# Ledger of designs, part 2: VHH binders against WD repeat domain-containing protein 83 (wdr83)

Target 1, 315 residues: WD repeat domain-containing protein 83 (wdr83), of Danio rerio (Zebrafish) (Brachydanio rerio) (q6dh44)
Amino acid sequence: MAFPQPRPQAPQLPQHLWRTVDCQQGAVRAVRFNADGNYLLTCGSDKSLKLWSVSRGTLLKTYSGHGYEVLDADGSYDNSQLCSCSSDKTVILWDVASGQVTRKLRGHAGKVNCVQFNEEATVMLSGSIDGTVRCWDTRSRRMEPIQILDESQDGISSLKVSEHELLTGSVDGRVRRYDLRMGQLQVDYIGSPITCVCFSRDGQCTLSSSLDSTVRLLDKSTGEMLGEYSGHVNKGYKLDCCLTDKDTHVLSCSEDGHVYYWDLVEGSLTLKLPVGKAVVQSLSFHPTEPRLLTSMEGRVQVWGAEPEDAAENES

## First folded at step 3 (VHH)

Design a8 (from n5 with W103Y; framework vhh_brivekimig_d4)
Fold by ESMFold2-Fast, scan of step 3:
Structure a8 (fold): chain B 315 residues (1-315), chain A 125 residues (1-125)
Amino acid sequence: as target 1 above (315 residues)
Amino acid sequence: EVQLVESGGGVVQPGGSLRLSCAASGFTFSTYAMSWVRQAPGKGPEWVSSISSGGSYTLYADSVKGRFTISRDNSKNTLYLQMNSLRPEDTALYYCARDLSGYSPYGTQEYFQHSSQGTLVTVSS
């Protein structure tokens, strides 16, 4: 009996170590690709934000201005600006080329866990342990936020912006989706503190990780649970989760020193990637290519789908 | 100046109960995860319990789970530990601590800053 071809070709997954970067920043609390994936940002417990070349693994610039640990950062779509947030309760807007602080924004009552630009980089959104999200105008010299969102009953651990929608994850066990133009709010109750939220790349789903050692995929419009991913360890740390560049797999950091990859539809574990013997705290997936950044202690590792060989035509 | 002042300790018989309090001042209490840590005579510190900044999430060491309840009142800047079914092994100096970790919004058993004072709990016949 003839079959159609047995299976499609397996997706390429980043599991080959390309380089290890010793960031010299103490612990790296967050690692992020920039908008085009050519650079990476590292947020240090030494109070610095650093910008690195992905292709060369070299330090390009250090951004100094925070008074305590840097907890998150984001780059604008045009690579002209960075934003960062800190345990010092501030959000800083930076000029990339000069390395100078453009604005240092105060108002949060406690540490700021997450920060992101909107797509046009006209607004920065910050989420704090104080339970608020603050929206800041990037173009104005105004020091006050243009909007404060305070519906959360506990600290904001994670946020993501897509189009006119804001997604937040809270310690109160709820994922909130705000329509920033219509003023509407959808709340999904998970029941355990949320450590990370993100949108699927097609914009149809939301992904959340929580301290019950579970990652969940929900339909964005209905809140229906489409997938559940477990087997990793997430009980005490604010760990990142994400989707691959083509939404084929779900990834999660783990307290056991691995990054876990699950097939998005089947929910089956595809790969348990060994990173090291400590907590893998943060990860970032390349916007268009199967490349992954992981942070563990003071080091960042760059992972690709194939070994990083010298190009055949390099002279 | 940051101050944490523990109280409510005492001498109780096995099976008894105590409620510990920690009065916080010199910082915005409602924006920190808080923990209870204990140290028995001649032993190192042991994490007991943690509570998130808004009180929505609590964590307990296996040795106290089901017997102890952590809570907070942010309007009074006070942290509590209700201790039930006390055992001789619970005898220790109890400290409250604020979480200064950069990677947790709710405190962790791996990182904490505890006060200098403490309150003594003695469980004996």
Scores: ipSAE 0.586, ipTM 0.795, lowest interface PAE 1.3, mean pLDDT 89

Design a9 (from n5 with S101E; framework vhh_brivekimig_d4)
Fold by ESMFold2-Fast, scan of step 3:
Structure a9 (fold): chain B 315 residues (1-315), chain A 125 residues (1-125)
Amino acid sequence: as target 1 above (315 residues)
Amino acid sequence: EVQLVESGGGVVQPGGSLRLSCAASGFTFSTYAMSWVRQAPGKGPEWVSSISSGGSYTLYADSVKGRFTISRDNSKNTLYLQMNSLRPEDTALYYCARDLEGWSPYGTQEYFQHSSQGTLVTVSS
């Protein structure tokens, strides 16, 4: 069993508010760290994608080109490209430095809920309410997808890519894992609409959140349920979940204005972090450090494990 | 041009049943969550029920849960509401609505669009 193990020392959890960023984008639908964690991306209901400095909380660039709300975004490993998806049914590939649209990809029949680069940034994968995942070549100027995955019985709400594997979450209550090289599919039935999926950092488990107000940890190879996390509110919104940088804790957004932290092994609630009095919709955990981004309405909060002044003195 | 045409309303006794239909055209019906919304005389609109784009997930207002069933047929571009155990307080003009994109990804009661005259349901003895 590849159950993630806690660190020998008590892990540091991001619970100290460092910054609140007013994004000036209407509602922030998704917030994402870039690959190295130095920058953050905000997806706005005003149709814009914005790039910010994490350390300074300052706006670096605005990306304009979508026709409706931006629902998700991702950055390439080398910081040269961004991808985003929208209610306008398109996926856009952007040049980071120039702010220019490199390609605007059409083909989805409805809103595109999620998008991600593979590790090498050679492929973008997009998931739509139309029930399909589309795989797009980033290097060619080909407008047609390389591959369409259409086994889902309802909208795709979330996807994550790790190596040659694609993980999808659907409104049909199923988490699907595709081996993109071998063409193999494994399906786990959860039974309630999936709002978010992710891989554990060690790649051995999958995490999913669903509209029954439950987050579940499954062994990737067997589908055995290793953990179940509840107490938060997720009944009507596409809320994010994740694991900490060392796989010690599970985190979930909540409709009650909090982020919930559970011990991964014990399943017990460790921390109920108050963010505010509205739905906390999106979160992103730093790739290597105990730092968290949360979005609530039009604002993004940056959270650290120590107070900001102590962190500044140590730098 | 988006068109939604409701039908199936009428006069029924308390405890009776009606089945409402909504014929959709002018958009890709299978890619939208759909809702039923009602407006009683002299009152504001009240959300009744929602269904996901593929039909796998349904939501109901507490006032109708266990009595009403929402369904859809994507091959016919049609939304349905089966109403059982009707009560006088169910008397209203019923509208079908295409859910707004953005804040309400699963057809929440807070955001909807409708573009028709609705179908009248009257429950009286």
Scores: ipSAE 0.615, ipTM 0.808, lowest interface PAE 1.3, mean pLDDT 89

Design e11 (from n20 with E31T H106Y; framework vhh_7z1x_3)
Fold by ESMFold2-Fast, scan of step 3:
Order: sequence, then C-alpha cells, then structure tokens
Structure e11 (fold): chain B 315 residues (1-315), chain A 123 residues (1-123)
Amino acid sequence: as target 1 above (315 residues)
Amino acid sequence: QVQLVETGGGLVQPGGSLRLSCTASGFTFSTYWMNWVRQAPGKGLEWLSGISYSGGSTSYADSVKGRFTISRDNAKNTLYLQMNSLQPDDTAVYFCARSEIYGDSYLGYFDYWGQGTQVTVSS
C-alpha cells in the first residue's frame, strides 16, 4: 500500500457475501473457523470432516473415519491436530498433515453433539445426548476418559472451554459453568432446551440460545441477565449463536433462512441477513476480524464487512 | 428392526379423556426425541407434541397446549400422550414418530412412524 491504511472503522458487520462453498458432504451440520481464522472446518452428514482455505475457498483435505454424521469439530492452537465428534458415538483425534486418525475414542452412550480442545490442546472435551461431558487426554494412549461430568439431567447440546472453565448447555434448560481446577459448578436456569453456549471475547459474560427463540447474555460471575435477544425462529433445531470479534453484537442462526444481528447493549435488531430459503444451522465468527461463516444445507457461505476483491484477498 | 406400536385409542365423548401409549423396540429408545402426530379424516398430518431424550423438555402445538401431556418411560421403552378435554375435532388417527434433533430434524424429519391408533370423539 502506498499510503497508511485508514483508521479502523467501528462497527463493521459481515454482510457482504464473499463466496459460497458447495461442500459436497450432504448437509453441513457444523462450520468452524480454525484458531487463527485462515481455515474452516465443515462437518458433513456424509460422515466426513473437511478442511478448507478461507481466502481461496478451496478444499485442502478430507478426513474419513467416522461411521455416521460428523456433528462438531475443533482445531488445535498450532494447527497440528483436529478433533471431531459424531452420531456414531465416537470422538476422533486427527493428524492434520497426514489426514490420519491418531485415536478413535469410545464411551459415550449416544451421539456426541459437541467437542473442543482446551487452549493447550492437552485435553478434548466432548458432550453427548447421554447427558455426560467426557474429558480425554490427547497425549496419552489411554482410551478411557480422565474425567466424566454427569451433572446434566438431559442431553448436552453445546460446550465451550476458556482457560480452566468449561461452559455447557443442556436440553434440561440449564447452562453450567465448571471450574476444572476447583471442581466448582455454577448453574444458570434458562427453562428451555439450550442449543448453543459461548463466552464473550473478554471472558466476563456467557451467551446462550434456546428453543424458546431467545438468546440471553448473562454476567458470568453473578448470573445476572444483561441482555435478551429475540425475533428470530429457533423452535426445533440445534442452532448456533455467537458474539462479534469486538463483542459489539450478538448473532444467531434462524430457522427462517436468516442470520440475526442485535446490538449487544441496546438489544435492538441491527441486521437481518438473508442467507437462503432453508434453516441456517451453524455459524462461526472470525477470532479477530469481522468475518462470518454460515452453513445452510450442503453449502457454506463466507461473509465479510466489505465487498470481496479477489485480487486483494489472495494470500 | 425398528418398531413403534400405538395403543389406547377408542371412542370417547366430548370432554372425556384418553391415554395413548407407544411401545418402541429395535433401537435405543432413550437416544431419540419422540413425537405425537395426528391425521384427521381427509386432512394432512399435524404435529402435536415432542419430548426430549430424558423427558425433561416438552413442546406442544397450540391446538393441544393445556389439554394434552406428553411423557416417556425410558425403562419401559414407552411414550405416552394423556389427552384431556377432548373435542370432536380431535378425531384422528394418532401416530408415534421418532426423530433426531441434530440440525436438520424437527417437523417433517421423522424417520420411523407407528401404524397409528384411531381416536373418535363423538356423542
């Protein structure tokens, strides 16, 4: 660039379609950015996990080993490993470069809805419709979980890990936060099946979506409800919700084919983004930039804050 | 072999009550959401109620909310529908239906259905 880049403008929301990726995996059950946001993961009803370049929209590798639909996936901080979970009741640890299964972990009594590495990628945490969270050591050859959390009274829909804390969302209508060092548990009662949970970027709040077509923001320390977001449709699907990279807006998937954006503080609808004519099931927000992934049926769309220029976006 | 068998239908007077049962076999019952769906004579299918894996979460169509109660017994592989304050327009064949809620499953994504049980509400 001949001149300094212009000062960052705030807020910019990803609402410009950059690309549509036909994943050729049947339905895409989950879409996830990797840790640095340069790659995306797609979890297919065809039993495959696929890794794609965000900047080029090209398939880099296919990971085959699950016996049924892949429901969630996560990448390690150093991009060396992937983990995935499936309706086949297993969790798989993969080597990224070779595409090989390093371990296939059994123990859950039903489909596994969610999986995530901790920050160091020393453990994987999986949540199942069996109502348990299982903690697996990534470094040992142990096939048994190092810990089982069974406080939930119905299926686990979603989990997120931040530092020493685990956040879970359950069909029992409760959001649970575990301190993994101290074994302490905080329970927030929502009253409708939880579809997704996440932490705010600053780690001070929790966000949850539920089948009452409502997204809620709670203060992590007190459980005080700070915000409530509605207008979208979430009555039967396990839909994702998230926060923007700067915690300015709340986003939710919707059964009506849109992604909804609300101002975090005001609670007002800022944008109703049309994706298509089917359920928008999964989304992922870039770790540091205003860029969004959405999945609908067999396609993933990449959204940016500015119109895509293919010449400028080449890395 | 997946089987769902409904029982408990019959003739009842307006204002009366019936309890329907659905016995499941050939799969792990506790790992599926279960649903009740009905079809009135000459009409399409109408979803009535759904219940989560453990039975801790339930949902109802507006037409039956407050009158019908869905429940399940995972130890007996049995789904129930308690129907109170029955009306002539509740006359239908009632079906037990299995579903999975994993991102593309809700209304219309039922993979197995029972044979149905007839409920007739008349004087």
Scores: ipSAE 0.067, ipTM 0.562, lowest interface PAE 6.7, mean pLDDT 89

Design e18 (from n20 with E31T Y53T; framework vhh_7z1x_3)
Fold by ESMFold2-Fast, scan of step 3:
Structure e18 (fold): chain B 315 residues (1-315), chain A 123 residues (1-123)
Amino acid sequence: as target 1 above (315 residues)
Amino acid sequence: QVQLVETGGGLVQPGGSLRLSCTASGFTFSTYWMNWVRQAPGKGLEWLSGISTSGGSTSYADSVKGRFTISRDNAKNTLYLQMNSLQPDDTAVYFCARSEIYGDSHLGYFDYWGQGTQVTVSS
């Protein structure tokens, strides 16, 4: 006779629709949580960047200054600054409170696909179809980048910064990890154009999505492939991927209108979340809670694990 | 003004070959992905092939893999499609289309199109 053993609790996955935001920006090219997860950023094909309250679903501010579509954005850790990048080849640093352009940075030869602050918000890093990453000093008035990284053989599609490391994904089918303190470069060959890269929350792994409709998890130090996730459709769009707040699951957007959730270790499909009947292009997972943002056409949807969790944000 | 002009279409026998060209003007050709799309009589648009800014990455629809080859010459602002082992069902108007990165399978990402060139595969 075996003694009763408690079953582990199933992880909470965001699959209940809390809110739909009609952004009125044309197509929403990227959606991002801010550093604390209380606000969201939407990058519009109408050339605007918008800041919204997650709890209220209300527009807080519109940031106007780009000449073409806004392709990516990030918020500083202290919520004082935003950065954005555009098809207009520029990177803009914004003051959150005033809505004013602090700096408009030129130098990229083509569309800028991705942008992020470092943890201290002292540097912005931007990646372009010109094949370069440019590092910009946020405190300096100088318009020139402090560093240019040009080892990529084709356009930069995605980048992420964690501590002293920069991770880039390229059309050349390579994921590159730069140790910015040591000047070291590690290259992992995937073989299909990369659409998105990110770090695991524990910082031990890298995740990449590519146009072969495959998401891959690699050990950061060795480049060994630890996991492979498929079944979704990613053949033509620059789709986002991420990990859950506790690294239990891998998520990917899909051209078939769903967000796919796979168990990290088993690689098995846990949930195929229906968002709609168009391409789900962008997603963002909350930094500490099981909450997800998805963008489809001109709308952003906020997903939670349980409907009652929404009450906490309004208390 | 952005302009894309396709040439090289015509009549060809089954099993034959054709090379299509697309000449671009009015923009920096080397900074854009380029695509080939076709439309058969009475049917919708079908994406065939895409090529990255440098030409280092290419993608193909299953219907043309192993038979068609996309290439580009950035110095001449020209896109090419080499079509081998042509079949009667390859009969279509062939369009050159400009896209942002990854806009190869989804027509909504193509911001400029050429007027097309007719390819007819018949005995």
Scores: ipSAE 0.000, ipTM 0.305, lowest interface PAE 12.5, mean pLDDT 87

Design e2 (from n20 with I101W; framework vhh_7z1x_3)
Fold by ESMFold2-Fast, scan of step 3:
Structure e2 (fold): chain B 315 residues (1-315), chain A 123 residues (1-123)
Amino acid sequence: as target 1 above (315 residues)
Amino acid sequence: QVQLVETGGGLVQPGGSLRLSCTASGFTFSEYWMNWVRQAPGKGLEWLSGISYSGGSTSYADSVKGRFTISRDNAKNTLYLQMNSLQPDDTAVYFCARSEWYGDSHLGYFDYWGQGTQVTVSS
């Protein structure tokens, strides 16, 4: 009689509500984990960027300087700097500790939808409805971008950086991957306005969501479609999508008040997580742990894989 | 002050064509998605078509797909709707409407509307 082998553990999915944060910023346009996942950033329609503790749900600092609503933000790897972008057409570099504007970068002709640091935080990349991506040196006082990418035929909705590669999603229905060192461009035609793009954690695939209520997984090198995820509602809003910390599942916001989780390989719906009765617009997945942030109207919810009591009291 | 003004409506025979224009002022036109919406007599609002910031993406309601073409000229702050193969059931007041990113039938989320232009299709 052999002893039974232990069953492989099912992937842990964040489906337990830990806390709800009332951000007091009007609508929260974007929610983002910082680089280590200990803090969260909220981008407000009240023109403010706010930094919060994930573990306590408490406000740590408010960053004021934008002239219109804040649309996206990112934190540097060492937690010393933040970058944000706004409907005011600017990108701001902030000192985290002092809350002061380090630089306010002008040049975009329209609203700036997305912004991100590269891994080393030596460059900020911003994407605008003007159809350009602008690359800004974080260390110099140079007023002009070091590079402008203008291959897009309509507004940039989303961008992500991995190593020397830039991934962009455009309203023109195309996902573009730039090799920033070699100047090479690969284009994948989706056919509907792109709302969000990201890389898989292993760097082998790209994920995109679009206004045809479909999320797609493509092989990065070939452009072959590896997966397609549907059943959610994404017809009119710029909704976020992402992958879990171990690339087991695809997640998407939805206009129906849920976050949808699909098995990456099977494409089957694993979980339809109820958030509320309004549009779930933004989400962010923790860099190393199964934890999720969701934004709906003026509130952010923090989700964990286990009830908070079990996680908080872990010895 | 944001203003949208539609022109180009009128009486046309079945099978005919019309081109509607919407001139925008008081905002940066290239920063917004634009839409056409109609209201037939005794009916509710029907979204017809949407166009992205630079015209790189367009969408259409099934009722007009293949017959109507939306376009824009950002240098002239003007939105267009080319209407071909018009039928009596296309008779309606046609409105242009502005959205920030609501390129389909989310009528409750359009922030500014024109006054409308009447299109009548009859023999």
Scores: ipSAE 0.602, ipTM 0.816, lowest interface PAE 1.5, mean pLDDT 90

Design e3 (from n20 with I101F; framework vhh_7z1x_3)
Fold by ESMFold2-Fast, scan of step 3:
Structure e3 (fold): chain B 315 residues (1-315), chain A 123 residues (1-123)
Amino acid sequence: as target 1 above (315 residues)
Amino acid sequence: QVQLVETGGGLVQPGGSLRLSCTASGFTFSEYWMNWVRQAPGKGLEWLSGISYSGGSTSYADSVKGRFTISRDNAKNTLYLQMNSLQPDDTAVYFCARSEFYGDSHLGYFDYWGQGTQVTVSS
């Protein structure tokens, strides 16, 4: 008698190169999926923000208005607006369809490293090397921030918003979580400059990467370290980290030209994905599907869990 | 227009102390990480210490850890290196160097350097 011996399906990890997009923006400082994952944003050292189709790899629109390199960008949930931030010390709110600047927000004393909409796109939050986070109302014509957060002792490198919570990573080696409704602050001391922060998809954990070549997973409520991920190289660059769409794996960019994938719970290296021979600086994981964007120099790579032709045939 | 000028070098006996200064001009000093790098006679460049935008993070080479302290005063556009317990092997030209934290700038890639100041530790 044949006994059933089903193998559990292996986790689907984006490791198959679908396309490489030559962005023609100089260096691509950040790459981001939009809210639904159908489009991607590229932030160029040429001062432009570009919007691309993920499925076609085609340029849809160029957004011009920044005076220096674009360092980060985000799209609103309804695809009507973009926000971006720059070395020019400004935050720009854009109308997607027209390509026009809706507002150009000034106030930061230094380069703005990171920007994000809240879920409802009613607020933009920006983080600067000036050590402040500024909260901007998207609906009013108010040019002044609603709130300035200045508890950081050095530059803000990364921020993420989830519901009423703001997570920031600072060069001072601290990850800060703000409850924006209650005005409460939790501080987790890491001890090395933070390069990237994010929330887990389930909202229970925070992830941070730092210049000690270590990515850490902390319980959000207690600050207890649940996981530690290493083996990659992060000693000089502001590299991105993230979690997979189902929180199965931790990913990090690396200065050695690879993206590293670790099992979230075991902490073991699952995959060392070769991208090329330069620094992989930025990445973005699709909101609902196992698809990854990576940026290296002036190019963006789109990665899927299976070869693109197999995915087309299954659709 | 970007200029970095080191001062405070000189002759000191083993076990002595020196404080180096680097005055920056032609750029917004608080927008850059700053570094100290040295070159001993007949040797290559050795990175010693780095400091973040507001001094919230500092790093040191193993050769100077516990003996040297990096600091900055953004209001004065000045970088400092306090050198204690100096050894004959600390004899070198000391340079301040500017770096960026992001983009195509690796922390080990410096876009502007000072002229250097000579430190001589006699035995």
Scores: ipSAE 0.508, ipTM 0.783, lowest interface PAE 2.1, mean pLDDT 90

Design e5 (from n20 with I101Y; framework vhh_7z1x_3)
Fold by ESMFold2-Fast, scan of step 3:
Structure e5 (fold): chain B 315 residues (1-315), chain A 123 residues (1-123)
Amino acid sequence: as target 1 above (315 residues)
Amino acid sequence: QVQLVETGGGLVQPGGSLRLSCTASGFTFSEYWMNWVRQAPGKGLEWLSGISYSGGSTSYADSVKGRFTISRDNAKNTLYLQMNSLQPDDTAVYFCARSEYYGDSHLGYFDYWGQGTQVTVSS
């Protein structure tokens, strides 16, 4: 007699609140996991960047040096360096262990919305409301950018880098993909100001959110729209979007106090996660596990797929 | 000191056109989204239009879409509103307003406002 095999497990989605961190930074403009997902970064309107333990919820270090709000940050693959960008028009490279500024890079004509290391942390890429992306050498003491990309017709809202490719989102309603080795540019016209861009984990698709309250998934090679996700509110804020660790779902922040989860292929709403009664502005998904960070006002929430006690007691 | 000064208001006949200007000083004009907001007699504030840092994106309230055009000249620190096909219901004080938010300014926050310029549409 054949016995039925167990059905495949339903996708694990982070919907259990593990902790709320009061960051004491004013508003938290961006929240980011570090490269291994053991730590989180919070970018404050109080001008500080803070590093926290995910497992303990404790503050590990405060990074002070910016003259205005910190708008984005990233950590190097080896956890030795951080980079951050600010309304003060600068990009700062930090030594993680000492908390000291390694370099403070000037050149942008306006506030810097986004910053990221390349995979080897040899370059920082920054995007500004001045419409430029600036590429900075991390290893030299050179203060001038290696390269300036100025094809955007308006401010840069978001950027992501993967291998030799740079993806940018602009308020001009375009998503741009640069091949940094070949010097080639591909442009996808969305038609509404872009708030966030990212790559799929498999590197085959691009995801963008825009002020028409729509998130779009495009095939990277053809520019064909593969998916469209709506129902959330994104009309007046620069909100984050992302994909789950296994590319099963699309997530978006929302001005209505929720994080929306849609099935990537079907486009159907899977979960409307209540965070609170204010704008959910920033989110970050764990690199390998179903764990989510959300920021709302001055607080960061850590979400897991199971109650925290069950996850902590896994042998 | 941040200042926004509107000019170009006045009396216009129905169906007429008018161009408003807003001159900014005391801040880096190109670093902000700019908006036009109006207040009709006895009514609340109504957001009309917004423009991104370099004019690469614009948005309009349904009440003015197709009739009004927002533009900016960052070299002159000046915001414009070209108003066509004016109707008596367009009679209001028109304000220039600065914001840090993108797109639909119904949900936005305005940190500085001009004094306003009166537009009166009557026969």
Scores: ipSAE 0.459, ipTM 0.759, lowest interface PAE 2.2, mean pLDDT 90

Design e6 (from n20 with Y102F; framework vhh_7z1x_3)
Fold by ESMFold2-Fast, scan of step 3:
Structure e6 (fold): chain B 315 residues (1-315), chain A 123 residues (1-123)
Amino acid sequence: as target 1 above (315 residues)
Amino acid sequence: QVQLVETGGGLVQPGGSLRLSCTASGFTFSEYWMNWVRQAPGKGLEWLSGISYSGGSTSYADSVKGRFTISRDNAKNTLYLQMNSLQPDDTAVYFCARSEIFGDSHLGYFDYWGQGTQVTVSS
């Protein structure tokens, strides 16, 4: 018979600094890959949203229209639209190519912490410190939300959409999963303010980070805690967490200037990546490749191997 | 002009109770976490309690946990501290403080403070 297969290769973790981008936006509150990972979005305390090329490291466009800090942003699957949310209590829908505001949506009673398109970009979902999630139709000129979700007992810090499900993290210490089709709600009690939520890539688990300096992995169907990750510092800031492109590791920002990587199953610390001497506030993991974005103060760093043809594109 | 005004301090006997209030003006109160901090005579600042935007999360220092309750009324722009089972060591000036961050935290992240209200616990 054939010899045993070679030992599986260790997952490639982004830990090589490829690029540093000085965003010229004051503090960068959030950094996000777009849907295909070819572009990145930076949300500035200077009230601007900026779009950058990942491969070239160049600024492509600046989006101006918010009255205060931009707190989150997302790009549509086809790269035609952006959505953003702000301390100005608004959600803006942008046309990417023209840089123009398509719609400026009002209704939230406080700062809007998070915003995301659904997969088809037919709906934007926004979460506010007012404790509501608002669902907005991207295709109509309707100014009123399609739906308001108000079950949270305090501010919404984070949200993610996967198919017909909405996942929210609240300052009330609860992670909520809504079936948007059926109007059903599952609540998981964590007990400390939630800073970030996300789905696993396979959609079977939820990940949450909270102000008790703990990241938790829960089974979506049962709410059973499958993993717990600690050692980092998250006591005061709304820090991001995520999973790697193949769900092998959990990552978290940290107030100590590092990004922490833990093995998903074992819960052991795999890598403590030094970013700098300030709070690492936001991160985004590439959808298909081992590449990470981190934001610290006014700068974004790109971690991972340089794309094979990046040098030709820059030449 | 941001302003925080504390009231409700006074003299109380050991084992007694007091309720402190802090009235906020000049900003959107519901958009900020609020905190109570005290300073005993000749001592440094001690953070006591924090409350989230709508009161859905609260946190307490070990020294006051189980005795003090923080709450807020956003319609009245008012922060409260219900103090029970007061001890002589609770004698201090009590400040309300606004924070730009989520939870209980480092004193360096509070951007606005009130003038304080004196609480004296003695027989």
Scores: ipSAE 0.504, ipTM 0.788, lowest interface PAE 2.2, mean pLDDT 90

